# VH-VL binders against Protein DJ-1 homolog C (DJ1C), part 7

Target 1, 167 residues: Protein DJ-1 homolog C (DJ1C), of Arabidopsis thaliana (Mouse-ear cress) (q8vy09r84to250)
Amino acid sequence: KKVLVPIGYGTEEIEAVVLVDVLRRAGADVTVASVEQKLEVEGSSGTRLLADVLISKCADQVYDLVALPGGMPGAVRLRDCEILEKIMKRQAEDKRLYGAISMAPAITLLPWGLLTRKRTTGHPAFFGKLPTFWAVKTNIQISGELTTSRGPGTSFQFALSLAEQLF

## First folded at step 19 (VH-VL; from n1 with light chain Y31R)

Design v1
Fold by ESMFold2 at other seeds, last read:
Structure v1 (fold): chain C 167 residues (1-167), chain A 119 residues (1-119), chain B 112 residues (1-112)
Amino acid sequence: as target 1 above (167 residues)
Amino acid sequence: EVQLVQSGAEVKKPGASVKVSCKASGYTFTSYYIHWVRQAPGQGLEWIGGINPSSGYTFYRRKFQGRVTMTADTSTSTVYMELSSLRSEDTAVYYCAREPYYDSGWDYWGQGTLVTVSS
Amino acid sequence: DVQVTQSPSSLSASVGDRVTITCRSSQSLLRSSGKTYLSWYLHKPGKAPQLLIYEVSNRFSGVPDRFSGSGSGTDFTLTISSLQPEDFATYYCQQYYETPYTFGQGTKVEIK
């Protein structure tokens, strides 16, 4: 099973590292890809993360799961990556799993149109940006191929839910 | 002086495998991707895939997925590309080239390795 | 996949001539950063390919001033202002926006 976890400047370190660690321990082949023009990325709390590869090298790959960490400005950096947007739209079109935690549902997925008709949760501070009819306040929300979660405190639940869906 | 020096020409039968080496010198080996590109007789350049020598992470063009394996040996600053299940259409000159860990033009290339597949 | 197509496939020219080669991409190679991911290479038989131009118009170190690149989004041009004997070669454009990385089919510049 192949998984993509993109990271950028200001990515939430807990959300990113827990995703990667849990999914690798579950047996997934996890790629950490930088959306920046360098492999070393400083997270939202100053932790330096080292990606495997730049996102440009991931464009033609097919992933069983693409999971987005949050963080500010991390979620914005992901949102503004054209290659990641293409990957995510293909993921959704092909009905393959994708996930977003914390700020990523509202900041990253919403502008891409990937929350349409999907029940969604997210970071409390950004909950009001989610479509009112579809927004929910659960720790984990699964809506078809989309899984969302709220923040660093739900990172393990988020990653475990994704691992269960993969295997 | 930056150099990429490749192994010598190979002649193979269909169905065999070939392993081409690319030895780097004159720069920090683990700071650059190595790409592989081939040129069949009378044809243009075709990208095969690449490797991050720092982590061993590989990324292959889909048509070669399952037939190509790239590895890096940091102790010798050498990348290997192995292509299996060879066919006559795999006859080509194979090149390695480096790219920094930011999206860039590929500034230094190996001299090329002719691989001939004949039945 | 992003395709790049060159024109012409070959041309015949004399030393001192101005030569232009065009390259068209199936999608924009411009990212929101303002950078465009198109390069040009020179290739002679029996030799390694040589980087000439990156990011559309930036000459690589040691590349003579007679080589210039221009273009935008999807349409690009390599110009050799005054062809020299060593410039008879095949020229390739390459997109490095995303994998799979693709080259144009090549433009062979021959002596007239």
Scores: ipSAE 0.866, ipTM 0.930, lowest interface PAE 0.6, mean pLDDT 94
Fold by ESMFold2, look of step 22:
Structure v1 (fold): chain C 167 residues (1-167), chain A 119 residues (1-119), chain B 112 residues (1-112)
Amino acid sequence: as target 1 above (167 residues)
Amino acid sequence: EVQLVQSGAEVKKPGASVKVSCKASGYTFTSYYIHWVRQAPGQGLEWIGGINPSSGYTFYRRKFQGRVTMTADTSTSTVYMELSSLRSEDTAVYYCAREPYYDSGWDYWGQGTLVTVSS
Amino acid sequence: DVQVTQSPSSLSASVGDRVTITCRSSQSLLRSSGKTYLSWYLHKPGKAPQLLIYEVSNRFSGVPDRFSGSGSGTDFTLTISSLQPEDFATYYCQQYYETPYTFGQGTKVEIK
């Protein structure tokens, strides 16, 4: 099972590292890809994270799961990555698993049009940006192929839910 | 000063494997991707895949997945590309080339390794 | 996959001529950063390819001033302002926007 976890400047470190660690321990082949023009990126709390490759090297791969950490400006850096947008839209079109935690549902997925008629949750500070009739206040929300979650405190639950769906 | 020196020409039968080496010198080996590109007789350049020597992470063009394996040995600053289940269409000159860890032109290439696959 | 197509596939020219080679990509190679991910290589028989131009118009170190690149988005041009005998080669454009990385089919420049 192949998994993509993109990271960028200002990515939330807990959300990213828990995703990668839990999914690798579950047996997934996890790629950490930087959306920046360098492999080393600084997270939202100052932690330096080292990616495996740049996102450009991931464009032609097929992933069983693409999971987005949050963070500010991390979620914005992901949103503004054209290659990642293409990958994620293809993921949704092909009915393959994708996920977003914390800031990423509202900041990253919403502008890409990937929350249409999807029950979603997200970070409390950005919950009001989610579509009113579809927004829910659960720790984990699964809506078809999309899984969303709230923040660093739900990172393990988020990653474990994705692992269960993969295997 | 920057050099990528490849192993010598190989002659193989269909069904065999070949392993080509690319030894780097004159720069920090773990700061650059190594790509592999081939050119069959009378044809253009075809990208095969690449490796991050720092982590060993590999990314292969889909048509080669399952037949190609790339590895890196940081102690000798050498990347290897192994192509298995050879067929006559794999006859080509194989090049290694480096790219920094930012999207850029590939500035230094190896001299090429001719691999001939024939009965 | 991003396809890049060169024109012409071959040309003959005399020393001193201005030579123009075009490359067209199937999608824009421009990112929101303002950078465009197109390079040009020179390849002589029996030699390694040599980087000439990166990011559309930037000459690689040591490349003579007679080589220049231009273009935008999907349409790109390599120009040799005054062809020299050592410029006999095949020229390739390459997109490095995303994998799979692809090269144009090549333009063979023959000196009359």
Scores: ipSAE 0.845, ipTM 0.926, lowest interface PAE 0.7, mean pLDDT 94
Fold by ESMFold2, last read:
Structure v1 (fold): chain C 167 residues (1-167), chain A 119 residues (1-119), chain B 112 residues (1-112)
Amino acid sequence: as target 1 above (167 residues)
Amino acid sequence: EVQLVQSGAEVKKPGASVKVSCKASGYTFTSYYIHWVRQAPGQGLEWIGGINPSSGYTFYRRKFQGRVTMTADTSTSTVYMELSSLRSEDTAVYYCAREPYYDSGWDYWGQGTLVTVSS
Amino acid sequence: DVQVTQSPSSLSASVGDRVTITCRSSQSLLRSSGKTYLSWYLHKPGKAPQLLIYEVSNRFSGVPDRFSGSGSGTDFTLTISSLQPEDFATYYCQQYYETPYTFGQGTKVEIK
């Protein structure tokens, strides 16, 4: 029940905080990790979020779930983090749970090659960027180890789905 | 000005636990990670893990997971490292060192604490 | 895990000698920020380790300019341009790119 929720400059606050809060209330050991070189990051709407630790301190840990919030430029900051990319590829290779909400499926996971043959949903504005055959318009989409969701309005559903899968 | 002062040497039997303290002064305690590193006789430096004193968040090297516990007391600016189920291989000098909340070299270290595990 | 390996394990030298110690990382320690996460420490028996060099080539405050660091990517060098009596010690490279943080096995610099 170890969970990683990475955050960066421009992370969507609702998506991040709901993930963390719901999963902690469900009993998970949630790590909030900054991909920036500081623990305090400003979210996409100006909210200051404080991480537990820098992402560099998370590299050698094994997580039961890694869940990515969206946001702009948040999803780009996550995409460009080499350590996070390695963590996520390892998560997928080992067939452990991972999730992405809103802009993260198209902006973060797609460039990493982690949507191959996975049914995926995401933010309506970026839906067309998802692989045509595999893209779906559900609020929550589970495809093997991957769970995706659409945006701030589906954040609770996303977090509850992940909690159910963990427990 | 910046100082990390560690507790004194310990002699323990196999199977016991040891708790080493690291008292910080001369800087803002809650603005730096504290790492623990050990050196066994004739060996190099081995990182054990660390703690974020502002939140209490800990991150341990996997080989020590389950045997090590780190805590921070912000009222005394002190970090503690407890190692349980001691073995002869745990005989070492244990050091604390600080790192700011950005990835950096570890600029100040404690003086070291010798922990000897023998029957 | 990122491994760092030093060479040589030990060396004997005289005061005034130029000493070179190398460190090789199993992966690049360079991030997209342009920063490289490699440091060097000096360690004398009975004393705390001392930071010499951080970010490959930056001398820590108070470190004499006879100490210099260089390198890129996976290959790094610590150079002591003119060895002094106080420089006889064991030297460690350390990667701080990601956990687990790892040190080289050490290079003991002894009096010839």
Scores: ipSAE 0.872, ipTM 0.930, lowest interface PAE 0.6, mean pLDDT 94
Fold by ESMFold2 at other seeds, look of step 21:
Structure v1 (fold): chain C 167 residues (1-167), chain A 119 residues (1-119), chain B 112 residues (1-112)
Amino acid sequence: as target 1 above (167 residues)
Amino acid sequence: EVQLVQSGAEVKKPGASVKVSCKASGYTFTSYYIHWVRQAPGQGLEWIGGINPSSGYTFYRRKFQGRVTMTADTSTSTVYMELSSLRSEDTAVYYCAREPYYDSGWDYWGQGTLVTVSS
Amino acid sequence: DVQVTQSPSSLSASVGDRVTITCRSSQSLLRSSGKTYLSWYLHKPGKAPQLLIYEVSNRFSGVPDRFSGSGSGTDFTLTISSLQPEDFATYYCQQYYETPYTFGQGTKVEIK
């Protein structure tokens, strides 16, 4: 099972590392890809994260799961990556699994139009930006192929839910 | 002086495998991707895939998925490309080339390795 | 996949001539950063390919001023202002926006 976890400047370290660690321990082939023009990026709390590859090298691959960590400005860096947007839209169109935690649902997925008619949750500080009828206050929310979660404190639940869905 | 030196020409039968080496010198080996590109007779350049020598992470063109394996030996600053289940259309000159860990033009290339697949 | 196509496929020219080669991509190679991911290479039989131009118009170190690149979005041009004997070769454009990385079919520049 192939998984893409993109990271960028200001990515939330707990959310990213827990995703990668849990999914690799479950047996997934996890690619950590930088959306920046360097492999080493500084997370939201100053931790240096080292990606396997730049996002440009991932464009033609097919992933069983694409999972977005949050963080500010991390979620904005992901939102502004054209290659990642194309990968995610293709993921959704092909009805393959995708996920977003914390700020990524509202900041990253919403502008891409990937929350349309999907029940979603997200970071409390950005919850009000989610579509009113579809926004829910759960730790984990699964809506078809989309899984969302709230923040660092729910990172393990998020990753374990995704692992269960993959396997 | 940056240099990529490849192994010598090979002649193979269909169904065999070939392993081409690319030895790097004159730069920090683990700071650059190594790509492989081939050119069949009378044809243009075709990208095969690449490797991040720092982590061993590989990314292959889907056409070659399942037939190609790339590895890196940090101790000798050498990348290897192995292509299996050879066919006549795999006859080509195979090149290695480096790219920094930012999207850029590929500035230095190996001299090329002719692989001939004949029955 | 992003395709790049070149025109012409071949041309004959004399030393001193101005040569223009075009390259067209199937999608924009521009990212929101403002950078465009198109390069040009020179290739002679039996030799390694040589990087000439990256990011559309930036000459690689040591490349003579007679080589220039231009264009935007999907349409790109390599110009050789005054062809020299060492310039008779095949020229390739390459998109390096995303994988799979693709090269144009090549433009062979021959002696008239």
Scores: ipSAE 0.831, ipTM 0.923, lowest interface PAE 0.8, mean pLDDT 94

Design v1
Fold by ESMFold2, look of step 21:
Structure v1 (fold): chain C 167 residues (1-167), chain A 119 residues (1-119), chain B 112 residues (1-112)
Amino acid sequence: as target 1 above (167 residues)
Amino acid sequence: EVQLVQSGAEVKKPGASVKVSCKASGYTFTSYYIHWVRQAPGQGLEWIGGINPSSGYTFYRRKFQGRVTMTADTSTSTVYMELSSLRSEDTAVYYCAREPYYDSGWDYWGQGTLVTVSS
Amino acid sequence: DVQVTQSPSSLSASVGDRVTITCRSSQSLLRSSGKTYLSWYLHKPGKAPQLLIYEVSNRFSGVPDRFSGSGSGTDFTLTISSLQPEDFATYYCQQYYETPYTFGQGTKVEIK
């Protein structure tokens, strides 16, 4: 099973590392891709994260799951990546799994139109930006191919849910 | 001075495998991707895939997935590309080239390795 | 996949001629950063390809001033202002915006 976890400047380190670690331990082939023009990026709390590859090397691949960590400005850096937007829209169009935690649902997925008619949760501070009637206050929310979660404190639950759906 | 030096020409039968080496010198081996590109007789350049030598992470063009394996040996600053289940269409000159860990032009290339696949 | 196509496929020219080769991509190679991911290579039989131009118009180290690149978005040109004997070769454009990385079909510049 192939998984993409993109990271950028200001990515939430707990959310990213827990995603990668849990999914790799579950047996997934996880690619950590930088949306910046360098492999080493500084996370939201100052931790340096090292990606496997730049996002440009991922454009033609088919992933069983694409999972987005949050963080500020991490979620914005992901939102502004044209290649990642293309990958994610293709993921949704092909009915393949995708997920977003914390700030990524509201900041990254919403502008891409990927929350339409989907039950969604997200970071408490950004919950009000999610579409009315579709926003829910659960630790994990699965809506079709989309899985969302709330923040660093739910990172393990988020990653384990995705692992279960993959296998 | 930056150099990429490849192994010598190979002649193979259909169904066999070939392993081409690319030895790097004159720069920090673990700071650059290595790409592989081939050129069949009378044809243009075709990208095969690449490797991040610092981690061993590989990314292959989809048409070659399942037949190509790339590895890196940091102790010798050498990348290897192995292509299996060879067919006559795989006859080509194979090149390695480096790219920094930011999207850029590929500034240095190996001299090329002719691989001939014939019955 | 992003395709790049070159024109012409071949040409004959004399030393001193001005040569222009065009390259067109199937999508914009410009990112929001303002950078455009198009390069040009020179290739002679039996030798390694050589980087000439990167990021549309930046000459690689040691590349003579007679080589220049221009263009935007999807349309690019390589110009050799005064062709020299060592410039008879095949020229390729390449997009390095995203995988799979693709080269133009090549433009062979031959002696008239």
Scores: ipSAE 0.860, ipTM 0.929, lowest interface PAE 0.6, mean pLDDT 94
Fold by ESMFold2 at other seeds, last read:
Structure v1 (fold): chain C 167 residues (1-167), chain A 119 residues (1-119), chain B 112 residues (1-112)
Amino acid sequence: as target 1 above (167 residues)
Amino acid sequence: EVQLVQSGAEVKKPGASVKVSCKASGYTFTSYYIHWVRQAPGQGLEWIGGINPSSGYTFYRRKFQGRVTMTADTSTSTVYMELSSLRSEDTAVYYCAREPYYDSGWDYWGQGTLVTVSS
Amino acid sequence: DVQVTQSPSSLSASVGDRVTITCRSSQSLLRSSGKTYLSWYLHKPGKAPQLLIYEVSNRFSGVPDRFSGSGSGTDFTLTISSLQPEDFATYYCQQYYETPYTFGQGTKVEIK
């Protein structure tokens, strides 16, 4: 099972590292890809994270799951990555699993049009930006192929839910 | 002085495997991707895939997925490309080339290794 | 996949001539950063390919001023302002926007 976890400047470290660690322990082949023009990025709390590869090297791969950490400006950096947008739209089109935690649902997925008719949750501070009828206040929300979650405090639940869906 | 030095020419039968080496010198080996590119007789350049030597992460062009394996040996600053289940259309000159860990042109290339596949 | 297509496939020219080679990509190679991911290489039989131009128009170190690149988005040009004897070779454009990385078919520049 192949998984992509993209990271960028200001990525939330807890959300990213818990995703990667839990999924690797579950037996997934996890690629950490930088959306920046360097492999080492600084997270939202100053932690230096080292990616396996730049996102440009991931464009032609097929992933069983693409999971987005949040963070500010991390979620904005992901939103602004054209290659990641293309990967995620293809993931959704092909009915393969994708996920977003914390700020990523509202900041990253919403502008890409990937929340249409999907029940979603997200970070409390950004909950009001989600489509009113579809927004749900749960720790984990699964809507078809999309899984969303709230923040650092729900990172383990988010990662375990994704692992369960993969296996 | 940046140098990529490849192993010598190979002659193989269909169905065999070939392993080509690319030894790097004159720069920090673990700061650059290594790509592999081939050129069949009378044809243009075709990208095969690449490797991040610092992590061992590989990324292959889909048509080669399952037939190509790339490895890196940090202690000798050498990358290897192994191509299996050889066919006549794999006859080509194989080149290694480096790219920094930002999207860039590939500034230094190896001298090339001719691989001939014939009965 | 991003395809890049060169024209012409070959051309004949004399020393001193101005030579123009074009390259077209199937999608824009421009990112929001403002950078465009197109390079040019020179290749002679029996030799390693040589980087000439990166990011459309930036000459690689040691490349003579007679080589210049231009273009935007999907349409790119390599120009050799005054062809020299050492410039008879095959030229390739390459997109390095995303994998799979792809080269143009090549343009062979021959004497006369």
Scores: ipSAE 0.866, ipTM 0.930, lowest interface PAE 0.6, mean pLDDT 94
Fold by ESMFold2 at other seeds, look of step 22:
Structure v1 (fold): chain C 167 residues (1-167), chain A 119 residues (1-119), chain B 112 residues (1-112)
Amino acid sequence: as target 1 above (167 residues)
Amino acid sequence: EVQLVQSGAEVKKPGASVKVSCKASGYTFTSYYIHWVRQAPGQGLEWIGGINPSSGYTFYRRKFQGRVTMTADTSTSTVYMELSSLRSEDTAVYYCAREPYYDSGWDYWGQGTLVTVSS
Amino acid sequence: DVQVTQSPSSLSASVGDRVTITCRSSQSLLRSSGKTYLSWYLHKPGKAPQLLIYEVSNRFSGVPDRFSGSGSGTDFTLTISSLQPEDFATYYCQQYYETPYTFGQGTKVEIK
């Protein structure tokens, strides 16, 4: 099972690292890809994260799961990555699993149109940005191929839910 | 001085495998991707794939997926490319080239390794 | 896949001539950062390819001023202002926007 976890400047470290660690322990082949022009990026709390590869090297790959950490400006950096947007739209179109936690549902997925008719949760501070009829206040929300979650405090639950869906 | 030195020419039968080496010197080996590119007789350049020697992450052109394996040995600063199930169409000069860990032009290339596949 | 197509496929020229080679991408190579991911290489038989130009117009270290690159988005040009004997070679454009990385078909510049 191949998994993509993109990161960028200001990515939330807990959300990214827990996601990668849990999925790798579950047996997934996890690629950490930087959307920046360097492999080392500083997370939202000052932790230096090292990606395996730049996102450009991931463009032609097929992933069983693409999972987005949040963070500010991390979620914005992901949103503004054209290659990642193409990967995610292909993921959704092919009905393969994708996920987003914390700020990523509202900041990253919503502008890409990937929340249309999907029940979604997200970071409490950004919950009001989600479509009214589809927004829910659960720690984990699964809606078809999309899984969303709320923040650092639900990172383990989010990662375990994705692992269960993969395996 | 940055240098990429490749192993010597090889002659193989169809169905065999070939393993080409690319030894790096004059720079920090784990700070650059290594790409592999080939040129068949009378043809242009074709990208095969690459490797991040620091993480071990490999990224292969889909047409080579399943036939190519790239590895890196950090103790000798050497990258290897192995191509299996060889066919006559695989006859080419194979080059390694480096790219920094930001999307950029590939500034230094190996001298090339001729691989000939014939009966 | 991002396709890049060169023209012409070959040309004959004399020392001192101005040479222009074009490269067209099947999609934009520009990212929101403002950077464009197109490079040019020179390749002589029996030698390694040599980087000439990266990011459309940046000359690589040691590349003579007679080489220049221009273009934007999907259309790119390599110009050799005054061809020298060592410039007879095959020239390739390459997109490095995303994998699979692709080269143009090549333009062979021969002595007339």
Scores: ipSAE 0.823, ipTM 0.913, lowest interface PAE 0.7, mean pLDDT 94
Fold by ESMFold2 at other seeds, last read:
Structure v1 (fold): chain C 167 residues (1-167), chain A 119 residues (1-119), chain B 112 residues (1-112)
Amino acid sequence: as target 1 above (167 residues)
Amino acid sequence: EVQLVQSGAEVKKPGASVKVSCKASGYTFTSYYIHWVRQAPGQGLEWIGGINPSSGYTFYRRKFQGRVTMTADTSTSTVYMELSSLRSEDTAVYYCAREPYYDSGWDYWGQGTLVTVSS
Amino acid sequence: DVQVTQSPSSLSASVGDRVTITCRSSQSLLRSSGKTYLSWYLHKPGKAPQLLIYEVSNRFSGVPDRFSGSGSGTDFTLTISSLQPEDFATYYCQQYYETPYTFGQGTKVEIK
């Protein structure tokens, strides 16, 4: 099973590292890809993270799961990556799994149009930006191919839910 | 001076495998991707894939997935490309080239390795 | 997949001539950063390809001023202002926006 976890400047470290670690322990082949023009990026709390590859090298691959960490400005850096947007839209169109935690649902997925008719949760501070009828306050929300979660405190639940869906 | 020096020409039969080496010198080996490109007789350049020598992470063009394996040996600053189940259509000059860990033009290339696949 | 197409496939020219080669991509190679991901290479038989131009118009170190690149989005041009004897070669454009990385079919510049 192939998984993509993109990271950028200001990515939330707990959300990213827990995703990668849990999914690798479950047996997934996890690629950590930088959306920046360098492999080493600083997370939102100052931790330096090292990606396997730049996102440009991932464009033609098919992933069983693409999972987005949050963080500020991490979620904005992901949103502004044209290659990642293309990967995610293809993921959704092909009805393959994708996920987003914390502020990534509202900041990253919403502008890409990937929350349409999907029950979603997200970071409490950004909950009001989610589509009113579809927004829910669960710690984990599965809506078809999309899984969303709230923040660093729900990172293990988020990653375990994705692992269960994947295997 | 930056150099990429490749192994010598090879002649192989259909169904065999070939392993081409690319030895780097004059720069920090673990700071650059190594890409592989081939040129069949009378044809243009075709990208095969690449490797991050720092981590061993590989990314292959889809048509070669399952037939190509790239590895890096940091102790000798050498990348290897192995292509299996060879066909006559694989006859080509194979080049390695480096790219920094930001999206850039590929500034230094190896001299090329002719691989001939024939009976 | 992003495709790049060159024109012409070949041309004949004399020393001193101005030579223009075009490259067109199937999609924009511009990212929101403002950078555009197209390069040009020179290739002689029996030798390694040589990087000439990256990011559309930036000459690689040691490349003579007679080589220049221009273009935007999907349409790109390599110009050799005054052809010299060592410039008879095949020229390739390459997109490095995303994998799979692709080259134009090549433009062979021959002596008239």
Scores: ipSAE 0.870, ipTM 0.931, lowest interface PAE 0.6, mean pLDDT 94

